# VHH binders against Ribonuclease 3 (rnc), part 17

Target 1, 276 residues: Ribonuclease 3 (rnc), of Chlorobium luteolum (q3b6l3)
Amino acid sequence: MEPLWHKLSALPFFSSRPEKWEGSGAPPSLTAFIRSLFKGKALSLELYATALTHRSMVHDTTAPEITRSNQRLEFLGDSVLGLIISEYLYRRFPEGTEGELSSYRAKIVNGKSLAGFARNLDLGIHLIIGESADQQRIRTSTSTLADAFEALTGAIYLDRGLDAVREFIEEQIIDSPAFEAMVSTENNHKSRLIEHTQSHQLPPPVYTVLSEEGAEHEKTFTIEVSCNGRRLGRGTALRKKDAEQLAAEEAMGALERALTGDVAEDTPAPEETGRG
Below, E stands for the ipSAE of ESMFold2; O stands for the ipSAE of OpenDDE; V2 stands for 0.75 times the mean of E and O plus 0.25 times the DockQ between their complexes.

## First folded at step 6 (VHH)

Design u02 (from b06 with W53T Y101W Y105S; framework vhh_8cml_1)
Fold by ESMFold2-Fast, scan of step 6:
Structure u02 (fold): chain B 276 residues (1-276), chain A 121 residues (1-121)
Amino acid sequence: as target 1 above (276 residues)
Amino acid sequence: EVQLVESGGGLVQPGGSLRLSCAASGFTFSKYAMGWFRQAPGQEREFVALISTSGGRTDYSDSAKGRFTISRDNAKNTVYLQMNSLKPEDTGVYFCAADRWLTTSYEYDYWGQGTQVTVSS
């Protein structure tokens, strides 16, 4: 909260230990929250206060001493979060293609997902926001919560190191029900396409290699996928499995567009009877 | 000092059952994902099963699905592998391992020394 930031900025900087901040000078709400993440082992409460400081505080006339928001920690935390999630996905899916790993990472490390994880922490109530700003709108904003989650990740990294970030991400992201849904086979494009053909009683998808070009150590594969004799997608990659996934992704996109319809095209209502 | 100690291995007939246990000490067990791996004579170590920190998520190798069940007791700092319908192909040294991540790779943070499982007539 704002009172916490004012108290932290007013306190003399003369101790590296959390004990100095564990008194009348540190509001219990933020201190208790941060300690819940580490079982009482926080080395710098100021890093966490900065991580929770919204940009509206920089121009708050009631807090002229606050000259920095969470933007720099968000920048750092985005990189650290990306590294940790990439390392996890690389290890978790040893047969996964670079395309599959990138797709999973994009689903996890996006604003909507990160805001969801922030909401699970009730992070919005701990945000330090300018007095003149719309408190309710900012505390519930998807972009604000996502940025704060990344900034918190950066603060944990600086305060406790990479292993502490891994522990935090394990508890907040990987052990979440949302994470399992994001990395399930239902999100694999080839598996989704097979499921589509099965649900519509169509023959299985057929993958055809259209070309293999380049030197033995740098071959490029172009693969096409067809369903029931119709070409639905094409993918080009350095590995056949990657090209197949890209072809399936394009096919799923084409099928989804067909289901939702192309941009406002006037199609007359079918008047025929006996049509299936 | 981190220790993982496996027990419950032995000789069993095809179609039989064994329950492996792994007792952990020296780290906060409840904050680590746990896995079981095995290594047959002359072969590479392979993934068998994993379980999340809370026990809410599990995964198995194709060979273990439907036959093996991984579980954990965070109060006892122990992970288990219940093995049913054992086959000669299940013979090997079984290792428990602890990692910060739910992973099927060999890159776990901590490893036990293993327990021998032999499935033969």
Scores: ipSAE 0.005, ipTM 0.346, lowest interface PAE 10.8, mean pLDDT 78

Design u03 (from b06 with D59K Y101F T103K; framework vhh_8cml_1; at its last look DockQ between E and O 0.01; V2 from the best seeds 0.00; counts 0 for: pae O 13.1 > 2, placed apart)
Fold by ESMFold2-Fast, scan of step 6:
Structure u03 (fold): chain B 276 residues (1-276), chain A 121 residues (1-121)
Amino acid sequence: as target 1 above (276 residues)
Amino acid sequence: EVQLVESGGGLVQPGGSLRLSCAASGFTFSKYAMGWFRQAPGQEREFVALISWSGGRTKYSDSAKGRFTISRDNAKNTVYLQMNSLKPEDTGVYFCAADRFLKTYYEYDYWGQGTQVTVSS
């Protein structure tokens, strides 16, 4: 990796850092950054350098030895990122419809969100960009930062495997305040169910505890939610509030399916005889 | 058959210490995040401490921070919880759990039977 490492170490901002040299010609900031992401050393620093290499380096006449940007790692990383986020959402929301899961994934796995995560890692300062390129514009660009985040994910996958990527995504995305805010906003099922009943001028949802089972130390709560006298969902959990949210989630799923006509049974309608 | 077996619980005075162990079998332990949860009498189950598959990341509840330490030995398929400066409010059944992700939420792939911890004078 001599040509790429040489180019990186020649950049003024790397020379201004207090870090000691680590690895054969690798810039100390890159080596330190990669070590901060893992327990132990990277197996291939070249993969990470490539992940942070902007396309302007390929067209840089002062660095003709640099023939590859992060584009291929971005494509790989996008697929790996998508897989991990989809698996998390599938496990997190067992009553979630395909539409809901796809919506959540699209909300977190997009350019704006990924650029935000890249900014949290200060990825912009680690980017390898052409000498004549607009440094400030590229290092702060939403699309460039999002692409670099995906490319980094691809590099981690090739270097350390899928479990290391899962840990990286957990730390950077799933545990982030941004993800928690998204989940609270989009997946506060009780609030969405209340909004649904209000918009349709129906009475508010009624939550009923069906059972509290098990010894004190294994107590589980099963809660049912009804809207306008009709049972729409049930949830079982170790906490009442969680059981209520699961019941509301099932209810919202049932309402969504009824709206699209996906349900095999339109149960309420056939029995309408002289409602009071 | 997946099994998680907790041990090390008991009766201890306030300010005392206990070390819990959880022996895992029937799955690839080294690829799973491990967690400790507890349930006090008359209360709901709550998260205490979590550790990633590699041991590189840990999470603690606010009540556990500074007092408890979670660790794992992937060669022995065992996760540990070292509990120091125990308080009466730490009394409860402590459960070991395993999942592919580090979750503070209740939905985990596998759960143990629990071990009783009682802190009283």
Scores: ipSAE 0.283, ipTM 0.701, lowest interface PAE 3.7, mean pLDDT 81
Fold by ESMFold2, look of step 7:
Structure u03 (fold): chain B 276 residues (1-276), chain A 121 residues (1-121)
Amino acid sequence: as target 1 above (276 residues)
Amino acid sequence: EVQLVESGGGLVQPGGSLRLSCAASGFTFSKYAMGWFRQAPGQEREFVALISWSGGRTKYSDSAKGRFTISRDNAKNTVYLQMNSLKPEDTGVYFCAADRFLKTYYEYDYWGQGTQVTVSS
């Protein structure tokens, strides 16, 4: 059976290609986007075209020669992404429990998060979508964008190998402000509190502004977090978001103490084996 | 219309300091990596410093390490290059550049017109 690249080359935005694509035969936007990922390396255009091909093309009567979408690449990319993120979390949090690492990974590798990273890449404009499909709905869909990001990850892996895709994921996900917010202890307490309430089948936490004090340039917010009508914690900061994190931090500390008891007063032994 | 406008260049004595600014418009600044390059008279353009779109990663040429600091303010759409301990060898036109991804070579998507830096007695 003919490779997808040959079938895609027959479409209005491509010319037919019997060999690996080089040069001017592809749409400028797709080529410019992929070129911006690599420093003058050869391109396997059919992989990237497949990664950007929405499933609506498989059922499109105007292009019956297209028989596969990005679904298989998404499958592969999901595993590659999971590996890279898991390796990073393992090294970043050497004392983290499996449950904590899994929770971080789930926050990073979910549809909403991946769609956000896909939007940062403007992947929606590069999607190849069936002509009869609702173009704007699909190009902005959370699930479509997340799938495309994973499929792109799979394509980079197949085209450039593990080191290249790791660098791509580090640049696009790990080095993002959104990632730091998700895995920072101070910024992850809200997420941990939500998970705790869900695992105990409780209503979600509710944050309430208790007070706003001070001059315009020194305004301070005090925020209380509660669940099921029960007060769990308070935080005070110059920004509402920071105060919410502090309230969640207190709540998680109190819940952790109630669950496991107080584990304070542990002084660790010295770890200077290299000197003597 | 994409524009990168450098400022802050000038004449300075050896050992002095300058702070370059590059104001960006016409694109979503927070999605782009930013870099500084320089070109001395009769020489090829060379890499000086770059900073990732988030500001979390920076890279410097060997000649810039320890003396120059790149930073960015995404709220002001501006990237900066703080240059300390300047040497006559730092003389040249300094260009701001923007690209979706980190690059140490001059194949950036957008370039400014440059600002002159002259280090002489």
Scores: ipSAE 0.017, ipTM 0.471, lowest interface PAE 6.9, mean pLDDT 79
Fold by OpenDDE, look of step 7:
Structure u03 (fold): chain B 276 residues (1-276), chain A 121 residues (1-121)
Amino acid sequence: as target 1 above (276 residues)
Amino acid sequence: EVQLVESGGGLVQPGGSLRLSCAASGFTFSKYAMGWFRQAPGQEREFVALISWSGGRTKYSDSAKGRFTISRDNAKNTVYLQMNSLKPEDTGVYFCAADRFLKTYYEYDYWGQGTQVTVSS
């Protein structure tokens, strides 16, 4: 079972390939870009420009002394983004545990994910980068793009308020295919399994650590999930939580197969070819 | 006081059409996403459609997709649900809901009292 992160990495959304601006024309100016994002309602172009200014500009001798990077806005944007996403998740998943909500948030609000969203907006081409800096590297950098997205969020907050941020996040994150995949019940196999067992009036699944192997820094956990004394699945991972999910995934697969009548033909144990 | 008042429900033949309206008051309408939900007799409330603040984005349940259209008029503080090709399975109480976020799952900040839609030959 491919770890969940492999599935996420396979999403075209997270592909490191710089989406070539397929537009036949020159990329829109920064101003045009900002206007397009907010349908002309941007009050402070300076804030947005700052949000898109890479730290390399601060050290650029050709840059005006007053040039500020997006770091402060990033700081603010991180908090705002966290709030908005948390609020959304809280409302969307009324039955979600704190752990589940936190897990979803972590999937959404991380450097890789945010960089993906930034790529969808083509933020890379709009970044203001110092002349002495590696332009191409910086424009495509996961960290740079994530920072820019956060900074942009911060700028929106300061310029237009929290409601505008909600709209922005709804458009750029919530409606994204990546987001749906991240919050899909399919990705939370543990939750799915619980739901399944509940719906069938079964006891809750029980997770048991079968083994912990390896050095402290490289522990591998093998976990088994059972329901009503019946083993349903096993998972092995570097983290206990991941192992549980894998176990649950296997369990769900088994249950689904059982429901569809597709009795997995017991692959006959390889006939011990008796060396004679 | 926040109010959501649904209207436009009624009895219709299979294959017929209805247009539901929900008039909102007591809050800034344009700051809320709007949704339609329905509840059939003996069933749980289910998601039907959502529309974003500006109306630029919509989402539909599988059952509603292709048949129902959600729209809104922010100047009139009203959200609409155009229902075409109605089926008996569409029978239920339809609720309007408002929330700051688009979500397909439960508890919107505000709910209407609902309007009855009956599809029967």
Scores: ipSAE 0.000, ipTM 0.248, lowest interface PAE 13.1, mean pLDDT 80
ESMFold2 (binder alone), look of step 7: mean pLDDT 86; pTM 0.871

Design u04 (from b06 with W53Y Y101W L102I Y106T; framework vhh_8cml_1; at its last look DockQ between E and O 0.04; V2 from the best seeds 0.00; counts 0 for: pae E 16.9 > 2, placed apart)
Fold by ESMFold2-Fast, scan of step 6:
Structure u04 (fold): chain B 276 residues (1-276), chain A 121 residues (1-121)
Amino acid sequence: as target 1 above (276 residues)
Amino acid sequence: EVQLVESGGGLVQPGGSLRLSCAASGFTFSKYAMGWFRQAPGQEREFVALISYSGGRTDYSDSAKGRFTISRDNAKNTVYLQMNSLKPEDTGVYFCAADRWITTYTEYDYWGQGTQVTVSS
C-alpha cells in the first residue's frame, strides 16, 4: 500500500543520511542558468547546487558546511534518464528488437555522449569545485561532466517531476544533431569500418551471424563484427543488413575510444595525490 | 477542453497543392509533438508526418517524403501540412494529433476530428 520510499526511509541507513546542502546560498550565475533551463521560472536552488557540487567540495576545509556531492543525485538521475530514453526508443522504433534498443540506449547514455550534452549547456562553468582541486581538468573532464548531467537530471526529477525531465531531455538530447547520428542506421557504417581497418593495416572486418530467432516471417538477426580477432560490436535487427550496420557502428565507437583513450578518474586517488 | 481543429481540406486535381492547418487549444501546445495521419475509405489510419515540440525534428512517411512539408507556429498554437504534387492515392480524411513523444504510431494523446482531402479530376 505504502510507496517503497516510505518503508525504506524508516531504516536507520536512510534516516541517518539525508540529502541536504546547508551552504550560505548559490552563486547568482547558477540562479540565471537554472532559470534559463525552465524558461525563466523561479526554482529552489538547493537541489541544483548539490547536483553541480563536485566531490572535491566534501573535503574542502574552507567549506565545512558542504557535506554532500552530486554522487547520490547522479545515481538517481542515471535511472530517470535511462527510463525516459528507453520509453522514447520503445516508441520511436516499434519494430526494434531488445538488442537494438539497448544498443541505442548505450550510445545515448554513455559518458562521452552525456559529457557532450553537458558541454552544450556549458555545465563546466557552473560546477562547484574545491579550491585546491585542478579547476581546468575537472571542468572539462568527460567523467565529471557526464556525472553532473545525470545529477542535474535527478535534481529536475525531484524538484519538478518526470514531465519536466522529459522536456529537458527532448530539448537537450532528442532534438540535438548528435542524437540523430546516434540512432541512424546509414549504409556507410560498414564502409567506414572497412576504411578504418585499411588505414590501420588491419585485416578486413568479419561479420558472423550469432542467432536467427523467431518464425521465418518474424526472424531477428544478431550479428557480431570482429577486427583482427577482437569482437568489437554486435547488432540485432529485423533485417540482416541493419544488424550489420548496428554492429559496425558499435565497432567504430569502440575503436575510436581505444585510440583516443578514456584517460583517468576525475578525482586523484589518495595514492596519486602528492600536492599540499 | 482539449481541441484540435483541422482546416484547409478540399477537392484538388492530381498534381495540385493544398495547405492543411490544425489549431490547438486546451493544452500547452509548445510542449507537444504534433503529427498528421490520414485514413482512406476501407483502410486503416496511417502516419503521414511529424514535428517535434521545438520544430527541430521532422519526419515523413515514405509516400510523403519530398512532396509534403510539416511546420508549426508555437505563437499561434498551429501546425501545418503543405501538400504538393498530390496524387489520387493521397485521398482521405487527414487528422491532426498531439503527443508528448515523437512517434509514428497511432496511439497519440489527442486527436482532431479530421478534414477531407479529395484528389480527382
Scores: ipSAE 0.090, ipTM 0.566, lowest interface PAE 6.3, mean pLDDT 79
Fold by OpenDDE, look of step 7:
Structure u04 (fold): chain B 276 residues (1-276), chain A 121 residues (1-121)
Amino acid sequence: as target 1 above (276 residues)
Amino acid sequence: EVQLVESGGGLVQPGGSLRLSCAASGFTFSKYAMGWFRQAPGQEREFVALISYSGGRTDYSDSAKGRFTISRDNAKNTVYLQMNSLKPEDTGVYFCAADRWITTYTEYDYWGQGTQVTVSS
């Protein structure tokens, strides 16, 4: 089973090279693109065009006076996206704490992630950009792509309603390999460690606080995680939970190294030959 | 009228397999996530598996992972649960459910009447 990391690295999101649309054909027209996204159910092409209109168009003297940028739709889309993702996370993780849910949301709903999803949709090539603007820069910009994705979400909401947004987000975000990686318990090292131990018929990992240091408001916790009496990892943080995660992370790293046969040779500490 | 009709339940030996089906009608099936839940006697209904609208995403309870497979055929308005390596602990009424969003909660929009699965030697 190829480590999930390899799948992530294969995601075009990490390829620094803007994949040139090597498609031999002219990029589909905006209309064709919108139709393809919604299987012909788009009611207002104008909304979608607006969603894909970069702010540079507003300042372009050659643009019609009525040209509006996607900023307002971005504003709306941000809220809608937040709602949908929050709803999903709430339902997806019934045992999730508010903090955990917020953390997941932050991983999903940020400029980088949204730009990634926008790239998956090839939104960059469909952006309407002012002629005087740096076209290539704008089309590939993380912020521009993120904004466009939000704006597109806003447009869908206004055109087709919340259910359509859910469908869109499910398809573009939730079903994406990138999302799986984001939500994957990989970031929950504790969960990963539990899964690992279970899969190998090992006892559950045990977390032990080794030390609590500092003033009440600035306590540093050092936690060790062990399995079957074997120390696997240690972590230190201001919060116990964070320290546990760090410990688990180290543990998973150690376990993975053990599986790959890269036994870090414990270089024996040089015997201080005390030349007395 | 919305209907979800489960079938395929029955009595099986430990280690055996069953394939559950749920036929949906009265709503646009392809726009709904589908889930399987189960309820053992005297227990609360629990999540087993879910599948997204397109089938692109699936999720399973810890107990179901590696043994159960959820799938769907949107052309047939049917969701399936292939259950392998069944255990006595898997005994219960299995419910099909539909929701406009994927969820592990029991707050699905629509529910079937359930089909009995009994794993007993």
Scores: ipSAE 0.008, ipTM 0.252, lowest interface PAE 9.7, mean pLDDT 81
Fold by ESMFold2, look of step 7:
Structure u04 (fold): chain B 276 residues (1-276), chain A 121 residues (1-121)
Amino acid sequence: as target 1 above (276 residues)
Amino acid sequence: EVQLVESGGGLVQPGGSLRLSCAASGFTFSKYAMGWFRQAPGQEREFVALISYSGGRTDYSDSAKGRFTISRDNAKNTVYLQMNSLKPEDTGVYFCAADRWITTYTEYDYWGQGTQVTVSS
């Protein structure tokens, strides 16, 4: 009945990382990583070791005593994560329909997004993977990372309860810059612009880099969006994605004003631009 | 060019306090997590504290908890470390770091030059 943590900590591939080390000493231990999540409060290390154990460890000849992976914790964590995100969205968008709330939840709680949050934690380097398995491929796999994030959520729930999970999810998902982008009205503007062109059998919106200014290290991008040959919006930002969001926001504003009759004409071509 | 410039280090007696500052430039500060790390002579660089993009999450090493407080001011592009009840074992060079990823590992995108903190009788 030896605890899983003791068995896993003895394995030679424990604490492997996928990237090059910057420091001169031994990499941080799994214990240090887990403690960083909870501000040093004591915890059940065995649950967290299980949450980081990939299914390839079951049947690994170097650790035949390991018979379970993170799959059951992933199952539990999926439900707990869904509950917390649904509760947040319900309170955040009091005028939102069930369909709108479901749409936001789907953007947040899917494999690609969860893998992104797992990468923010460098979760891949903490995974416990069978010796015969392709270490690099598994540690970077979207499905592996998403499953590990959900399993970690399940472990936190079992160890420390729902309030602790809520705090973890708020810090890792809700407070992240990526979350704001997923629920931003700016994203809605790009999506609505695409839907507008499709519903009117027009070509999709075209985003064009108008300028790239500054040194390679500090470049800013100005991007313009056009629909069917008409220039509708422009945005400037340090990231192309952010500039596209600003351009789409301006374009949707112009289309909405034209639809409501707030402006007399669409944005016409410049008449006297480029004197000389 | 990205720059992180630490200040506020110095010599203090055991039990004393110091406030470190790190001024950031060359990147969108409000979209980066910030961390403090330290390195004693002949030792590996170790995690001290981190703070999320919004300031809503903070984490501390076991040795820093209860004594150190990390904070940030996104309007001033500055992160701070308030260090109280200092001990001789806190002696070292303190580095400010910035990353798009929130993590306690030393693989941050940007690092400062460091500021010396010395605690001695």
Scores: ipSAE 0.000, ipTM 0.119, lowest interface PAE 16.9, mean pLDDT 76
ESMFold2 (binder alone), look of step 7: mean pLDDT 84; pTM 0.845

Design v01 (framework vhh_7b2m_4)
Fold by ESMFold2-Fast, scan of step 6:
Structure v01 (fold): chain B 276 residues (1-276), chain A 120 residues (1-120)
Amino acid sequence: as target 1 above (276 residues)
Amino acid sequence: EVQLVESGGGLVQAGGSLRLSCAASGFTFSDYDVGWYRQAPGKQRVVVASITSGGDTKYSNSVKGRFTISRDNAKNTVYLQMNSLKPEDTAVYYCAAEWYDTTSGEYDYWGQGTQVTVSS
């Protein structure tokens, strides 16, 4: 019978953590790169070498000691990256809908975006690729770079824990010039309008469907947004969410023009000043 | 003006095959990443497969090895070849085109969906 107390042991250890790279040591350039990434604090170079190992190495006869690619670390890293980004978006956009948060997440964790972040790290030059493989094509491939970025995230998680991943994601994704464009006012006018109402201690914006035109399967929606009882914008689109974003965009434009004194919005005509 | 139109859905027996097509118009198709998504009754819409403007492909674990995504930029069309279909593949399948351009701020384009029903 197994005693219950020994089942309360710590999480399984990873045999690669304390071990040196079995492939005759990581290349000096890769070792320098990983140490620069962590200010010299990396604990297991083997995890990082595996994260940057392309599947072409598994079948490379010039490197028979390499038996694993980055695919398993990519699988783990995808989950860890997803958790960190979802938590960040949840906290940053407290009034955001599930659809809005999912849209932002999809823009950030798609292959093209992740490949962009990988390129900013010059991950392509650090990839371990089979000698007979097409080096230029693989090192610049969107899919390969995206997978390598996810695998690197998984390696950081196993080596240094969740907080280290959060710091890495903050530096490489959140602080990037690309990130603000993905979650900017141009892509989420509703959130910007909510921020405006909150900063001025006003009730949340109210969206009203003014019309639905067309057949049941092909309706066009016109939606109006009001803030504190004042109509500020309208939008027309094939999806209610898109119409709401267009209405919010018009509202933000009107508020911005009013703030700067640009009088293009509806104002009472001067000829009606006769009676209070 | 901008349109994505799916076709090729229908009713098939388990183990059968279907080929879905998505015809794009009104934008420069070759510059866009394209994906297939599906939504089963009562469930969230999930990604099935994607192909980048450069031709790199990615698949969800549930369809890897059974489905193949491809594109023909000359015909402005993306395809999803679905083999070894299972009842669990029953869903409405959507085509989506995504442009990531931090300067232009372009948005996702979606099709209307095509129903796939797999019976056993």
Scores: ipSAE 0.000, ipTM 0.120, lowest interface PAE 17.2, mean pLDDT 75

Design v02 (framework vhh_7b2m_4)
Fold by ESMFold2-Fast, scan of step 6:
Structure v02 (fold): chain B 276 residues (1-276), chain A 120 residues (1-120)
Amino acid sequence: as target 1 above (276 residues)
Amino acid sequence: EVQLVESGGGLVQAGGSLRLSCAASGFTFSEYDVGWYRQAPGKQRVVVASIDSGGSTKYSNSVKGRFTISRDNAKNTVYLQMNSLKPEDTAVYYCAADWEYTYSSDYDYWGQGTQVTVSS
């Protein structure tokens, strides 16, 4: 019986075209990718192939032998990831309150954060997706990438145990440049956003409450921030001020990317349109 | 209250046409990316078409050339014009509003759905 990853890569009509590969050669095979995560020898690759198998494969009539997606591994991986992060935060912040630790955990294990870590691994190019499915949308989807990251965590746990997961999470999350931002006790992003708009001669930010949900003592607020007529961020929290801070944090990230990354990449050289 | 209300579904013969509408309320519709999704019995919900806040459109390969998505921000409404309908287009069609570029949450507004049945 051939391993799942070999079967899937050999299927007719299976897309071999990666949508996010920046290397000079062919993208790494699943085997090469998995081996790059571990400095050891060959592992059981079927768990990892299943972790990267999108739901579009389950109902693909050209691949009827593929009956399982990554959903079960995502369920397991979510629990394992939560345990490892909780233990780390408990040990790192010995004077932290339960509320503070829960807040840090929520920032780390949310879909947006997990999708970011998945993108750092170029996980999207390794997803096993049905040929007829929307390849670009699925490989770049925040929810798909977050689910795949959790499923990968579950696969590592089953294949190599809890200590291997801890090493993986330390490398991919805790040692990441983004980690300190997630565990900061207080960043006044609203003040930073106001300073940014003032320094660039822009109108002040406008915050809009999009929704209020739940019982009075458990209300959830979703707030959006717009700058110069453009929406730049959104935040959801149990307090309006926390939702506003999350919205402002996202806005600052968007402005930083626009001013340093996207503008530098997309600024065309000036060209003459002809003189006659 | 935030809500999305789909309408325009029904029974139609193969080769026919339907126009679906999704009316939005309770949020700043013009600033959201909006998509149409469908779900057949026993299958996962899949994307059909999407339109961003700037009017740029994207279609799944199964409907490209047959379906057209559009929006009217003044009416807080998104439309799906479905032409040359096939029996395999039979599904419940859902409208969803999503923010593509957030770092804080994946908050989505989903409608209740509208049934489309295409007979052979």
Scores: ipSAE 0.000, ipTM 0.111, lowest interface PAE 19.2, mean pLDDT 74

